# VH-VL binders against q9h9l3: the designs that were tried, part 43

Target 1, 176 residues: q9h9l3
Amino acid sequence: PRKMVAIDCEMVGTGPKGHVSSLARCSIVNYNGDVLYDEYILPPCHIVDYRTRWSGIRKQHMVNATPFKIARGQILKILTGKIVVGHAIHNDFKALQYFHPKSLTRDTSHIPPLNRKADCPENATMSLKHLTKKLLNRDIQVGKSGHSSVEDAQATMELYKLVEVEWEEHLARNPP

## First folded at step 19 (VH-VL)

Design Df16
Fold by ESMFold2, fold request of step 20:
Structure Df16 (fold): chain C 176 residues (1-176), chain A 120 residues (1-120), chain B 108 residues (1-108)
Amino acid sequence: as target 1 above (176 residues)
Amino acid sequence: EVQLLESGGGLVQTGGSLRLSCAASGFTFSNYAMTWVRQAPGKGLEWVSGISYRGEYTDYADSVKGRFTISRDNSQNTLYLQMNSLRAEDTAVYYCAKVPYRGSGSFDYWGQGTLVTVSS
Amino acid sequence: EIVLTQSPGTLSLSPGERATLSCRASQSVSDNYLAWYQQKPGQAPRLLIYDASNRATGIPDRFSGSGSGTDFTLTISRLEPEDFAVYYCQQRSSWPLTFGQGTKVEIK
C-alpha cells in the first residue's frame, strides 16, 4: 500500500494589491504525525501583505527562508507517489504550482463520513478548527498570532484516520 | 568543501568604524541566507544580524540596530558587516555562518572568526 | 525575547560516561525550534542537533536531542575524549534568535 502524508501551508499576499496567495511556509507530517518537512519559504514575488493574523508570517521569518524553487523541489520529492491529505488542499497545491493526482488526494474539508461523525450536515464545509474540536477534543489555531502549519497538518492526519477505512473503500468502489 | 573566511577585524577606538568581510566558497553562496554571530572573549554566543539569500530581508539584534549594516555581494561570494559607532561592548570574535535549507535559523557552517577589539 | 537557561553550568565526567545537558526556555519554543552546538577552545561552534531531535550532517549517533515546550535535553550516550567542550542551545521560535549561556563538559 501507498505511504500517506498530510500537508499544510501558510500563504502571504503577492501580486497586485496583494491578492495572489504565495507560499511562505510548508509543513508535512507522516501517518504518525512525525514532522517530515517544516520550513519558511521566500516567495519568488515581492510580498505585499504578510497576512500575519492568519498566516503567522512576519518579515523576520523571511530572513532565513529557503528560496521557493529549492523548497518546492524538496516538497515535491516528499509528495511524489504518496497519498496526500489536506484541508481545502487545492489551495496548498496551487501555492506549490503543482498538480497531484486526484486518486492520491484526500481533502478533509469534503468527506461526508467525517461530517457525519462531527454531527454536521454531510455537504457542509467545516473548518479544520471546528472539526478538530468536535472530533479530537483539541484546540488548534489558538490566539491571534496566526496558525501553526505543523499543528494543522497533524490535526488533518488525525481527522482522516477517523474515516480512513470507510473512505478508502468508498474511493476504491467509486474511482475519481 | 564549504569554507567561510572572515577578515577585517582589529583594534579600533570607541566611536570608530570597521568593516568585516566573509569570503565564501564550496557552495552556491547566492542560494543561502547568511548570519553574523559574535562571542565576547570568555563569554557565550550572541546573534548579531542575518540576511536573506538575495539581500532583500535583513534583521539585527537590538544592541547593534542603527549602528551595524549587514550586506552581501553575490557576484563576489562575500558577506559584509559594516560596524559604526563602535562601543566597548562590541569587543568580540565575529563569526559568519551559513543558514541550511533544513532547520533554517540554525547555522550549519561557521567561519574561524575575526577578533574586533574596541578600546579607549 | 526568549531566554535560554542551561544547566548545569559545568558537568565533570569521565570518558565513557553518559552526559545529560538541560536547556530551559523562558517561554514555549514553538514547533521544537531548538538547536544544539558544540564549541571547543579556539574553534567555531559546530551544529549538532536542529529542531530538537534531528542530527546535523556528520554528527555521530551518540549525540541525541529531545524535549518540547520549555524543556530540552542533549544526551551524549558515551563520552569520547573529543566531546569535552562547551555546549550551547539556541532557539529560532521567536526573534531575536537567542543562545543559552553554555554548559561546559570537562574531564573529571
Scores: ipSAE 0.839, ipTM 0.920, lowest interface PAE 0.6, mean pLDDT 93
Fold by OpenDDE, last read:
Structure Df16 (fold): chain C 176 residues (1-176), chain A 120 residues (1-120), chain B 108 residues (1-108)
Amino acid sequence: as target 1 above (176 residues)
Amino acid sequence: EVQLLESGGGLVQTGGSLRLSCAASGFTFSNYAMTWVRQAPGKGLEWVSGISYRGEYTDYADSVKGRFTISRDNSQNTLYLQMNSLRAEDTAVYYCAKVPYRGSGSFDYWGQGTLVTVSS
Amino acid sequence: EIVLTQSPGTLSLSPGERATLSCRASQSVSDNYLAWYQQKPGQAPRLLIYDASNRATGIPDRFSGSGSGTDFTLTISRLEPEDFAVYYCQQRSSWPLTFGQGTKVEIK
């Protein structure tokens, strides 16, 4: 059986008006929540908007940040061949300029049984923060230090584990 | 083999200036962030300054802000620390250190350091 | 800034014994961004552990790191003669980056 990992990325704004989302941090954890990767990443283009209130990224984080090209290679090495769990994961893959096979992708923002368990509409897109609070009774994305993509990745994995058996059976019957 | 060699240290009077250099070899210097860390005689380690791999981002300890400037010349594989308005408390061995890709913000290779002595 | 306090100040042990070094942070070190260094007299520091529990390249397995939040530990399972040195912890969770004041491991 393939190993399962969870990923969470933080993005900053680049381009003339900061509308381009560029990878600035990536965290990957294994099934047990152990951190496999967690680094700040420096985009190739100038950062116009750090989006700190959402990303937790600050200018000082870019001082020791890993170049995007290098980080991307390291991240892809970890993801290759794995079942990758994420929340609204298409944004992460877009920022990584990488697309994981759909059959090996799990997006917790699009798992109806998960929403049902949280007493949310099955076809609604709920935030990771909301689902984590409802189902794990845990507060994430709080504190003075901003968001932690490690914390978010761990929460994502734990959420998926709640519906893993049911969802994997569903996918087996209905391959994407 | 990764090598970092600091130079430029010496005796300087209070209020004086000094420029330290760090010659790097054994790795692609232009791909790595670099840092300066200092150690006063008989004391512990103190982070001084850091610079990103292209040099566009820098940061400093409060104790040196406005006085020290970190820079780099990637074409020469050299890291610099311009120290102005030096004080007695700046007396220390100054180390240049490499920032790894994994665990960035830690320092995986260090030079042997260069001694800066500031006297009245 | 995050202040790191190491204990004990000095640890006197014999070769072959187990060494346990503590690093306590004044506030939570997020994401386990805590490193350990070894420094011998007249030498530059050497990275031992990064992100609380990851051994740096070439570091013997007798060195191990653990902990989270405000409490971190460096363990040397069986001290070798070459392990007697000063050890520093360092956090990269908050700026400025800061070091502990060090623990000296000396021969008993």
Scores: ipSAE 0.920, ipTM 0.959, lowest interface PAE 0.4, mean pLDDT 96

Design Df6
Fold by OpenDDE, look of step 19:
Structure Df6 (fold): chain C 176 residues (1-176), chain A 120 residues (1-120), chain B 108 residues (1-108)
Amino acid sequence: as target 1 above (176 residues)
Amino acid sequence: EVQLLESGGGLVQTGGSLRLSCAASGFTFSNYAMTWVRQAPGKGLEWVSGISYSGEYTDYADSVKGRFTISRDNSQNTLYLQMNSLRAEDTAVYYCAKVPYRGSGSFDYWGQGTLVTVSS
Amino acid sequence: EIVLTQSPGTLSLSPGERATLSCRASQSVSDNWLAWYQQKPGQAPRLLIYDASNRATGIPDRFSGSGSGTDFTLTISRLEPEDFAVYYCQQRSSWPLTFGQGTKVEIK
């Protein structure tokens, strides 16, 4: 079994001036794009900035949101032992206050073969939206309603699948 | 075993007020969001209001905004619905329901409901 | 708001038969955030399915949910006598939370 999942998180601003990025939604999909987890999450601190334009998070979403501590436990249970795919995934892990083993982490924002396939500089950091459009001919993160973390997680997984064989071989030869 | 028991329903005149209570047991009440859902006689279900686990966040259906107030006392394991300016169309069985962590925004446990009848 | 329309209004079947209930949304339900409930006469609703296809705790495997976007289905593979009730779909994708008008499954 592959034991591969993709994750995408949405963050809101907490702390002074809302500069702290706190987890407010997390979506996890399996290799086939099936949703394993998708919940709004309540940060432990007061939300100062919902960052709605990007996060899609609104105050109403916090009504039924899962407390961070509980959500974190649920998410970690899913991620443990898995290869975790994400885009700029260090931000997600930071928000989760969890760091997955590097050897089991795949960041689509730092995969040179993926950029090459998209006719982008191999060492450039490209957006998920751009790569998805170029390689999957699909538009994500459209409109002003904010991101869909499920959509983003699914796109991330699909992008990785395009270079999975090559990249896994590379990692086998060059362990992080 | 999870148990939710509504109370406070009854007959009230139009324009009157009523306060519903929901006593929770069998789970850590303070850790879960709660909701009120109502059902008019012979009709379907209508979401009324929701409240986060700490009570910090609340929301309401447009039909009850400005008239109803949801609250909770976590020390007493009790959910409340203060209903003011009641109307005939508010006549319904009112259910309190628990919101799970997984599938939040769905309702995994329901009370048996309490009937509110608003008459002119 | 998202309006959920269930069909048929009434489904008349015999025990042992397969029941297929539909729930159509006026707009796309994001992330399959669609639940199904069962309500028997004189009882409170009971959660059957959440997030389109996940069975709630204690729900028999004869109940299954499927669908995405605007079209969702609840299937009862083989009706038991206790399955004759009203079934509601409910979305949590958009606020306010909304229910379908219900489908009554009755004995033929």
Scores: ipSAE 0.878, ipTM 0.937, lowest interface PAE 0.5, mean pLDDT 96
Fold by ESMFold2, fold request of step 20:
Structure Df6 (fold): chain C 176 residues (1-176), chain A 120 residues (1-120), chain B 108 residues (1-108)
Amino acid sequence: as target 1 above (176 residues)
Amino acid sequence: EVQLLESGGGLVQTGGSLRLSCAASGFTFSNYAMTWVRQAPGKGLEWVSGISYSGEYTDYADSVKGRFTISRDNSQNTLYLQMNSLRAEDTAVYYCAKVPYRGSGSFDYWGQGTLVTVSS
Amino acid sequence: EIVLTQSPGTLSLSPGERATLSCRASQSVSDNWLAWYQQKPGQAPRLLIYDASNRATGIPDRFSGSGSGTDFTLTISRLEPEDFAVYYCQQRSSWPLTFGQGTKVEIK
């Protein structure tokens, strides 16, 4: 049986006016929620906006951070050949400068059965925080010091499990 | 085999200066963050300072901020700690330590340490 | 700043016994970013456990870490003669990085 992981990333602003999102932390968990990867990452480009309110990233976190190219290699080795679950996962892949096969990608922001369970419109884009509160009775992203990417990755995996059988059957009938 | 070798310790008077060096081998030094940790005789461990792989980011414990400067020379695989305005409380064994890619901010390899003694 | 308080200060045990060392944080250690080190007299510390429960490379299976939030433990399932040393916990979740005061494990 094919292994499944969940990923969540925190980004900082690089490029002109800090509008480019660059990877500054990545967390990966397995099916059981055990942490497979969780590290700060130093982008190769100059950081213009740490985005600390959401990212939780501050300048001091960069002191021990792993170089982007090294971290990317380690992360991609974990993702290769696995079903990868994320929330709005295209942003994570963009920050990783990576394309994961569509057939192995699961995005909890685009799963109609998950929205139905949350009593939300089927094709609405719902936040991870909202879905987690509604379906898992759990508060995540609490406080003003930024998000925990481990917490978010774990929540994402638990959400996917709620619809896993139905959605995997749907994808088998409707290959991406 | 990762090796870290500190040098430059010794006896110095209060108000004096020393520069510690840490020679690194057995790994690509320029790809790793590095740290200084000290241990006063008979006491526990205290983080002193850290530096990112490129040298762009540094930080210091409040007890040494403004007096100590961490630096690195990636072309010579060497980490430095410039210690100015030394005080008796700075007396310790100073270790350089390597930051791993996994568990970063933990320290997976340590040097043997160099003793700094600050006399009154 | 997160203050780490280790207990007991000294643990007197015989070889073959199970050792349980406690590390308590003054506030939650985010993401369980807590490490354990062993230090023998005249030697540098050796990393045993990182991120609460991951054994570092080359560390024997008898060493394990557990805990979350503010309470963490290091367990040595069966003490060997070479395990008598001082053990330190260290957190990396909040700046500045801090160490506990140490627990000495000694022969009873």
Scores: ipSAE 0.764, ipTM 0.890, lowest interface PAE 0.9, mean pLDDT 93
Fold by OpenDDE, fold request of step 20:
Formats: C-alpha cells, sequence, structure tokens
Structure Df6 (fold): chain C 176 residues (1-176), chain A 120 residues (1-120), chain B 108 residues (1-108)
C-alpha cells in the first residue's frame, strides 16, 4: 500500500506588519503516529510576530532552527510520492511554498464523512481541536503554551484513519 | 570530516576578559547553528550560549547573560565567545559544538575544548 | 528550567553486561527532545542518541534510548571495554538547555 504521512506546520509573521505567514516549525508523522520530522525552521525574513499564543514559537526557538531552504528540501523529500494528510493543509503547503498533487492530498477539514461522524454539517469547516474532541475524545491545543505540531499531526492522522476506507473508496470513484 | 578547534583559553584574573574562538571545517559552517558548552573541572556539562546560522538570533544561560557575547564570522568559518567580567565559577573547559538540522538543540560534533581558568 | 537527574551516580559492571541508565526530568520533556552523550576522560562529549530514541550517525546498535515525558533510559545491551565512560542526558524541550549531572559507568 501507498505510504501515508500527516503534516502540521506552525507559522510566524514576517514582513512589514507581520502579515506574511512563514514556516517556523514542521512536524510529520507516519501512519502509526511515529515522528518522522519535527524541527524549528528559520524563515528567510525577519520575524515580526511570533504568534506565540497559537504557534508556540518563541525567539529562543530560532537559535537552533534549520534554515528554511534546507528544511524545505528535507520535508519535500519525506512528502514526495506519499499520501499527505493534514488539516487545512493548503496553509501548510503555502508556507512550504510547495504544492502536493491533489490526488495524493487528504485534508481533514474537507472530508464530509468525517464531519458527519462528528455530527457536524458535512460542508462545514471544523477545527482540528473540535473534531479531535468529538471523535477521539482527546483535548489538543490546550493551555497557553501554543500548539504542538506533533500532537496536531498525530490527531490529524487518527481522524483520517476513522474515515480512511470510505474516503479512499470515494476518491477512487471520484478522482480529484 | 567535521572539525572544530577552540582557542583563546588561558589564565585570567577575576573581572578580566577573554575571547574564545572556534575554527570550523569539514561542513558548510554558514548553514548551521552553533553553541558553546562548558565543563568545570570534575563537573558536568553546562550550556552557555547559542547562535543561529546567520547570527541573527542568540541566547544565553542566565549565569552568563550580560557578560558573555556569542558571535560568528561565516566568511572565516569561526565562532566566537567574548567573555567579560569573568568570575571564578566561569572556570571550565569551553567546548564549541555544532547543531545538526535533525535533532536541533542537540549537538552532534564537539571540539576538544579550551581551558579557561579564572583566579583571584 | 528543566532539571535532569541521572541515576545511578555510578554503575559498576563488567564487559558483556547490560547497562541501564536513567534520566528523570523535573517536568515533562516535550516531544521527547532528550539526547544522550558519552564522554571519556580527556575527551569531548559524543552524541549517542537524540530525540529520545534516534541513534546518531556512527553509533553502534548496542546503544538504545527510550522513554517519554519525565522518564528516559539509555541502554547498552552488551558493554564493550570502550563503553566505560560518563554519560549525560540533555533536553532541548525548554530553555535554557540543560544537562543531567552524569552517570559514570565503570568497570567492576
Amino acid sequence: as target 1 above (176 residues)
Amino acid sequence: EVQLLESGGGLVQTGGSLRLSCAASGFTFSNYAMTWVRQAPGKGLEWVSGISYSGEYTDYADSVKGRFTISRDNSQNTLYLQMNSLRAEDTAVYYCAKVPYRGSGSFDYWGQGTLVTVSS
Amino acid sequence: EIVLTQSPGTLSLSPGERATLSCRASQSVSDNWLAWYQQKPGQAPRLLIYDASNRATGIPDRFSGSGSGTDFTLTISRLEPEDFAVYYCQQRSSWPLTFGQGTKVEIK
């Protein structure tokens, strides 16, 4: 079977007003939740807003961080040829300045059977936190320390596994 | 082959200053974060300071903050540690160490260290 | 800061025996960001394990790391003569970065 990984990225704000979302951490886990990649990443531009409340990123995390270009290469090497699962994954790919084939992409924020299972409108965009609580009875993104990209990636994978069979069959009949 | 060679250590009086250097070779120095770690005689390891690949980001242990300054010259493949207002408790072997891309915040290559002795 | 406490202080064993070293953190080490180092007399430390269980390049498979949260373990399955040294754990989860006080593995 084709290999499957889940990805979650944390972004900081760069640019004059910090409105540009730049990759600052990336976590990738395999089907079993084992961490394949988890590193802080240095954006090429000066960080204006760490967005710590959400990202969990602090200035000291950038001291040992991997340069973006290097990290991007390492990450792409992991993703290439795999089914990539993420939540609102277009944001992650945008931050990576990378576009994964649609046929190999799984976005848990746009899987109607997953929403249905969570008693949510099928066409609604639900948060990862909400779906994780409803379907896995697990709390993520708690506290004030910011998100854990590893935790979020693992949760994303677990959520997808709940609907994997049904969704893969759907995609086989209806290729994107 | 990765090589790190510290220099600049020696005997200095309390309140004095020293500047340590670390010459790097065998890897693209400018692409890697670097760190200083020290070890007092017969004691364990203590993280001292770190610097990002470009030098833009630095951090220090509380014990040296305000007294030590980490810097680097990527054109010379050299890491520096300016140590001011030295104290007896700063006596240690000072290691420069490379920060890998994977497991960053761990240190995959170390120099042999340079001894700094602070006396009254 | 996260304080890492290693045990035992000294471990006396013979070549061929199994060594188990403990590293306990004063608080949870996030994402298993715990490393192990080996230091021989008069030498610089050498990275053995990073992120709790990943062997560094060139490290023999007799070295293995495990654990999560506050409890981590370094295991040497069968001690070789060259393995008698001091071992340190180190966390990169929280700043400042901190090391354990070390465990000395000595020959019985």
Scores: ipSAE 0.912, ipTM 0.954, lowest interface PAE 0.4, mean pLDDT 96
Fold by OpenDDE, fold request of step 20:
Structure Df6 (fold): chain C 176 residues (1-176), chain A 120 residues (1-120), chain B 108 residues (1-108)
Amino acid sequence: as target 1 above (176 residues)
Amino acid sequence: EVQLLESGGGLVQTGGSLRLSCAASGFTFSNYAMTWVRQAPGKGLEWVSGISYSGEYTDYADSVKGRFTISRDNSQNTLYLQMNSLRAEDTAVYYCAKVPYRGSGSFDYWGQGTLVTVSS
Amino acid sequence: EIVLTQSPGTLSLSPGERATLSCRASQSVSDNWLAWYQQKPGQAPRLLIYDASNRATGIPDRFSGSGSGTDFTLTISRLEPEDFAVYYCQQRSSWPLTFGQGTKVEIK
């Protein structure tokens, strides 16, 4: 348990058409939900689309934002050697331009026992919001202010804890 | 050792202009966001303005918006605050402060400040 | 804007005593993005705590921060003579960035 962290990232759109997803905020929590990292991050290139309705990121957040290269280094130091829990975590790693070992990665969007507990098809990709509501009876990502990456990371960890024992046993028998 | 040294303060008439400077040393200035915070005599602290590490992003308190301009010269390790249309209520000690990577939006190092007095 | 109200206005204590300072926000401070500063007469503020509970570099462990939402607390477990000063809270969760009005910790 002490070796587990949960991560959630918010991305903005960069590139000529804003189609490149660039890291703009990263939140990391420990097994107990305590925040280990939570910072706005400044992409190396100009932001074309803040995607505020989803990301919660606004232009003002970039004033004090940490440069991407620095933030990436700080984040990687936290993640190294840990079991990293996330939801659709491949997007987070892509934005970080980093790939965590598969054996140390837990994606709550691809855990069949979790979906089963939520009365969802085991092979379906369910949203974090839906799983959180169904299994934790908690509403996240509510309102017009965008997502809270800390809240999402905490919810992700709590969801994983519901199936931790079963899933870890499964992975032990079936290493990725 | 991180050092921030403000200069440019002084006595100015209402409606006048003043340009503050903050000389930074002891860290890679160009990698950090910077801020101005002021303190009226015998009063509390008030955030004035902030600027990203490259200078691309800036923001201001409503009380100074349209009158003050924050800028930086990374080649000279210097932060600036151009103050126009000064008012009596702008009288304060002006601090430049460094924004850390962790806890960004807090301020981990401050200069000793420079006094700006606006008289009627 | 988020208005931060600190209490009490003045706290009179003796060296060795425990000091508890409160900072209340007019609305929820998201993600515990609250900092505490110490300012002595004629000096610039010094960062003590960031993100509600993290001590800044070089800050003694007698200083601690706690709280969430709208209620935050700075605690000095055992006051040292050099701790008598004015303390400010500051939020970074909403723009503009704002400070509390300050609490003066003075010698009884």
Scores: ipSAE 0.911, ipTM 0.954, lowest interface PAE 0.4, mean pLDDT 96

Design Df6
Fold by ESMFold2, fold request of step 20:
Structure Df6 (fold): chain C 176 residues (1-176), chain A 120 residues (1-120), chain B 108 residues (1-108)
Amino acid sequence: as target 1 above (176 residues)
Amino acid sequence: EVQLLESGGGLVQTGGSLRLSCAASGFTFSNYAMTWVRQAPGKGLEWVSGISYSGEYTDYADSVKGRFTISRDNSQNTLYLQMNSLRAEDTAVYYCAKVPYRGSGSFDYWGQGTLVTVSS
Amino acid sequence: EIVLTQSPGTLSLSPGERATLSCRASQSVSDNWLAWYQQKPGQAPRLLIYDASNRATGIPDRFSGSGSGTDFTLTISRLEPEDFAVYYCQQRSSWPLTFGQGTKVEIK
C-alpha cells in the first residue's frame, strides 16, 4: 500500500509589511509519528516579521538554517508519491511553492467525519488545537512561545487515523 | 573532499587581538552556514559563534559577545573570527566547522584547529 | 541554557565489548535535537549521530543513538580498536548551543 506522511510548516513574514508568508520551518512525520524531516529554513527574501508568537521562529534560528531552495528539494523528495496529511494544508503547499495531487492530499480541516466525531458542524473549519483537545484529549500549541511543528504534524496524523478507513473508502467512491 | 584549514593562531598578550581564518574547499562554501567552536586545553567543547550562508545572520556566545566578530568572504571561500580584548580564558584550540543541511546546528566537518594562547 | 551531563566520565572496555554512553539534559531537549561526536587525541571532533538517532554520512552501523526528552544514549555494539576516544553530546534545541563534558572510552 501507499505510504502516508503528515506535514506541518511554520512561516515568517516577508515582502511589503511582512504580509507574504514564507517557509521557515518544516516537519514531516511518518504514519507512526517518527520524524522524517525537521529543519529551520531560511527564506530567499528578507524576513520582516518573524511571527514568533505563532511560528516560534527567532532571529537566532536563521543562523544555521537550510537555504529554501535546498530544503524545498529535500522536502519534495519525501512527499513525492505519498499521501500527504496536513491541517489547512493549502498554506503549507503554498509556502513550498508546490502542488501535490489532490488524490494524494488529506486535509484534517476539511474532513466531515472528523468534525462529526468532535461534535462540530460537518462543514466548519476547525482548528488543529480544538480537534486535538476534543478527540485526543491533548493540549497542543500551549503558551505564547510558538507552535511546535513536530507536535502539530504528529497530532494531525493521529487525527487522520481516527477516520482513515472511512475517509479513504469515501475518496475511492468519490475521486477528487 | 571537504577541507577546512584554520590559521592565524598564536601567542598574544591579555588585551591583544588576533584574526583567525578558515580556508574552505571541496564544497560550495557560499551555500553553507559556518561556525567557530573552541576547546580549552584539557577541557570540553564550547560553541563560540555562527554565521548564515550569506553572512546576514550572526550570533555569539555571551562569553565573547562584543569582543569577537565572525565574518565570511564567499568570493574567497574564507571564514574569519576577529578576536579583540583577549583574556586568559580565551586560550583554546579554535575549530572552524561546517553546518550540514540535515541536522543543522550539528557540525559535520571540522578543521584541524588553530591554537590561541593568551598570556599575562 | 541546557546543561548536558555525560556518564560515566571514563569507560574502560576491551575490543569487541558493547559500550553504552549516557547524556542527561538539565531540561527537555525539544524535538530530540541531540548530536554525538567522537574526538581522538590531537584530532577534531567527528559527527556520529544527529537528532538523537540519525547516523551521519559514513558512520558505521555499530554506532546508534536513542533517547528522548532529558535522557539520551550512544551505543557502540562491538568496540573496534579505532573506537577508543572521547565522546561528546551536543544539543541544538536551545540557545546557546551546548556540549556535554565528555566520556572517555579507553582500552582495558
Scores: ipSAE 0.770, ipTM 0.892, lowest interface PAE 0.9, mean pLDDT 93
Fold by ESMFold2, look of step 19:
Structure Df6 (fold): chain C 176 residues (1-176), chain A 120 residues (1-120), chain B 108 residues (1-108)
Amino acid sequence: as target 1 above (176 residues)
Amino acid sequence: EVQLLESGGGLVQTGGSLRLSCAASGFTFSNYAMTWVRQAPGKGLEWVSGISYSGEYTDYADSVKGRFTISRDNSQNTLYLQMNSLRAEDTAVYYCAKVPYRGSGSFDYWGQGTLVTVSS
Amino acid sequence: EIVLTQSPGTLSLSPGERATLSCRASQSVSDNWLAWYQQKPGQAPRLLIYDASNRATGIPDRFSGSGSGTDFTLTISRLEPEDFAVYYCQQRSSWPLTFGQGTKVEIK
């Protein structure tokens, strides 16, 4: 049996006009929701836009942050060989400059059985906040201080568990 | 073996200036954020200032903003704290501390400290 | 600013006894980002626990941390002679970074 983790990242704006999304926080939880990794990360490029309303990242957080190259190495060691669950997870992998095997990737934003449980169209892309409220009766991303990547990663794992047996069987029959 | 060695402490008059140094060895200094923490005689610990691994990001406690400047020289593996306009309440042992990659914002290695005494 | 209040101020115990030290925060400590340090006379602080419950490198398993939100605990399961010291909690969830006032663990 292959171990499973959930990941969520927060990004800041770098590059021209702050349009490039660069990794500034990463949280990884195990199947039980225990935190395996949760650190602020300093992008190698100058930060133009902290995006604080959504990211929760402020200048103060960068003072003690782990260099991107070091953090990336630590994160990839945790992810290697595991099933990685996320929400719109391609954005997290892009910020990590990393491609995880599709056969080991689970994206709760694109699981038809999960949408069906939430009484949502099977082909719709649903927000993590919406799915969590409908299926777990919990409010996440509350307030104006930005998202908590630990909270989001934990919610993502709990959502996946609702469809895990069905979806793993589907993927076994239909390898990506 | 990680080592941090503070120097530059001493007796100084109110309004005076002093520069503290922290010599680092046993680790790749340029890969780690660094911090100054102080402890007044018989009192607890107070965070003073921090600096990112490259030196690009710094921050200060309100009590020292505008008077203290943190800096680093990665080629010499040295952290600095320039202290200006010193006051009696700045009297403390000043510790240099290393920020770990895991649990960042906690401090895993500390120097022995250097005493700064500010008198009238 | 998050104020950390430690209790008791002094804990008088014998070697072999269990020590329980409390740290209460004035506001919730986000993501349980709370650390514990040990400081012996004439020495710098030593990191014991980070993020509420993770032991730092080289820390014996007799030291454990627990708690969440506003209430955190450091436990020393069996006191050794070298464990008599002052212990500080420290939060990193909100600026400025703050420390508790300390709990002294002394020989009874």
Scores: ipSAE 0.762, ipTM 0.891, lowest interface PAE 1.0, mean pLDDT 92

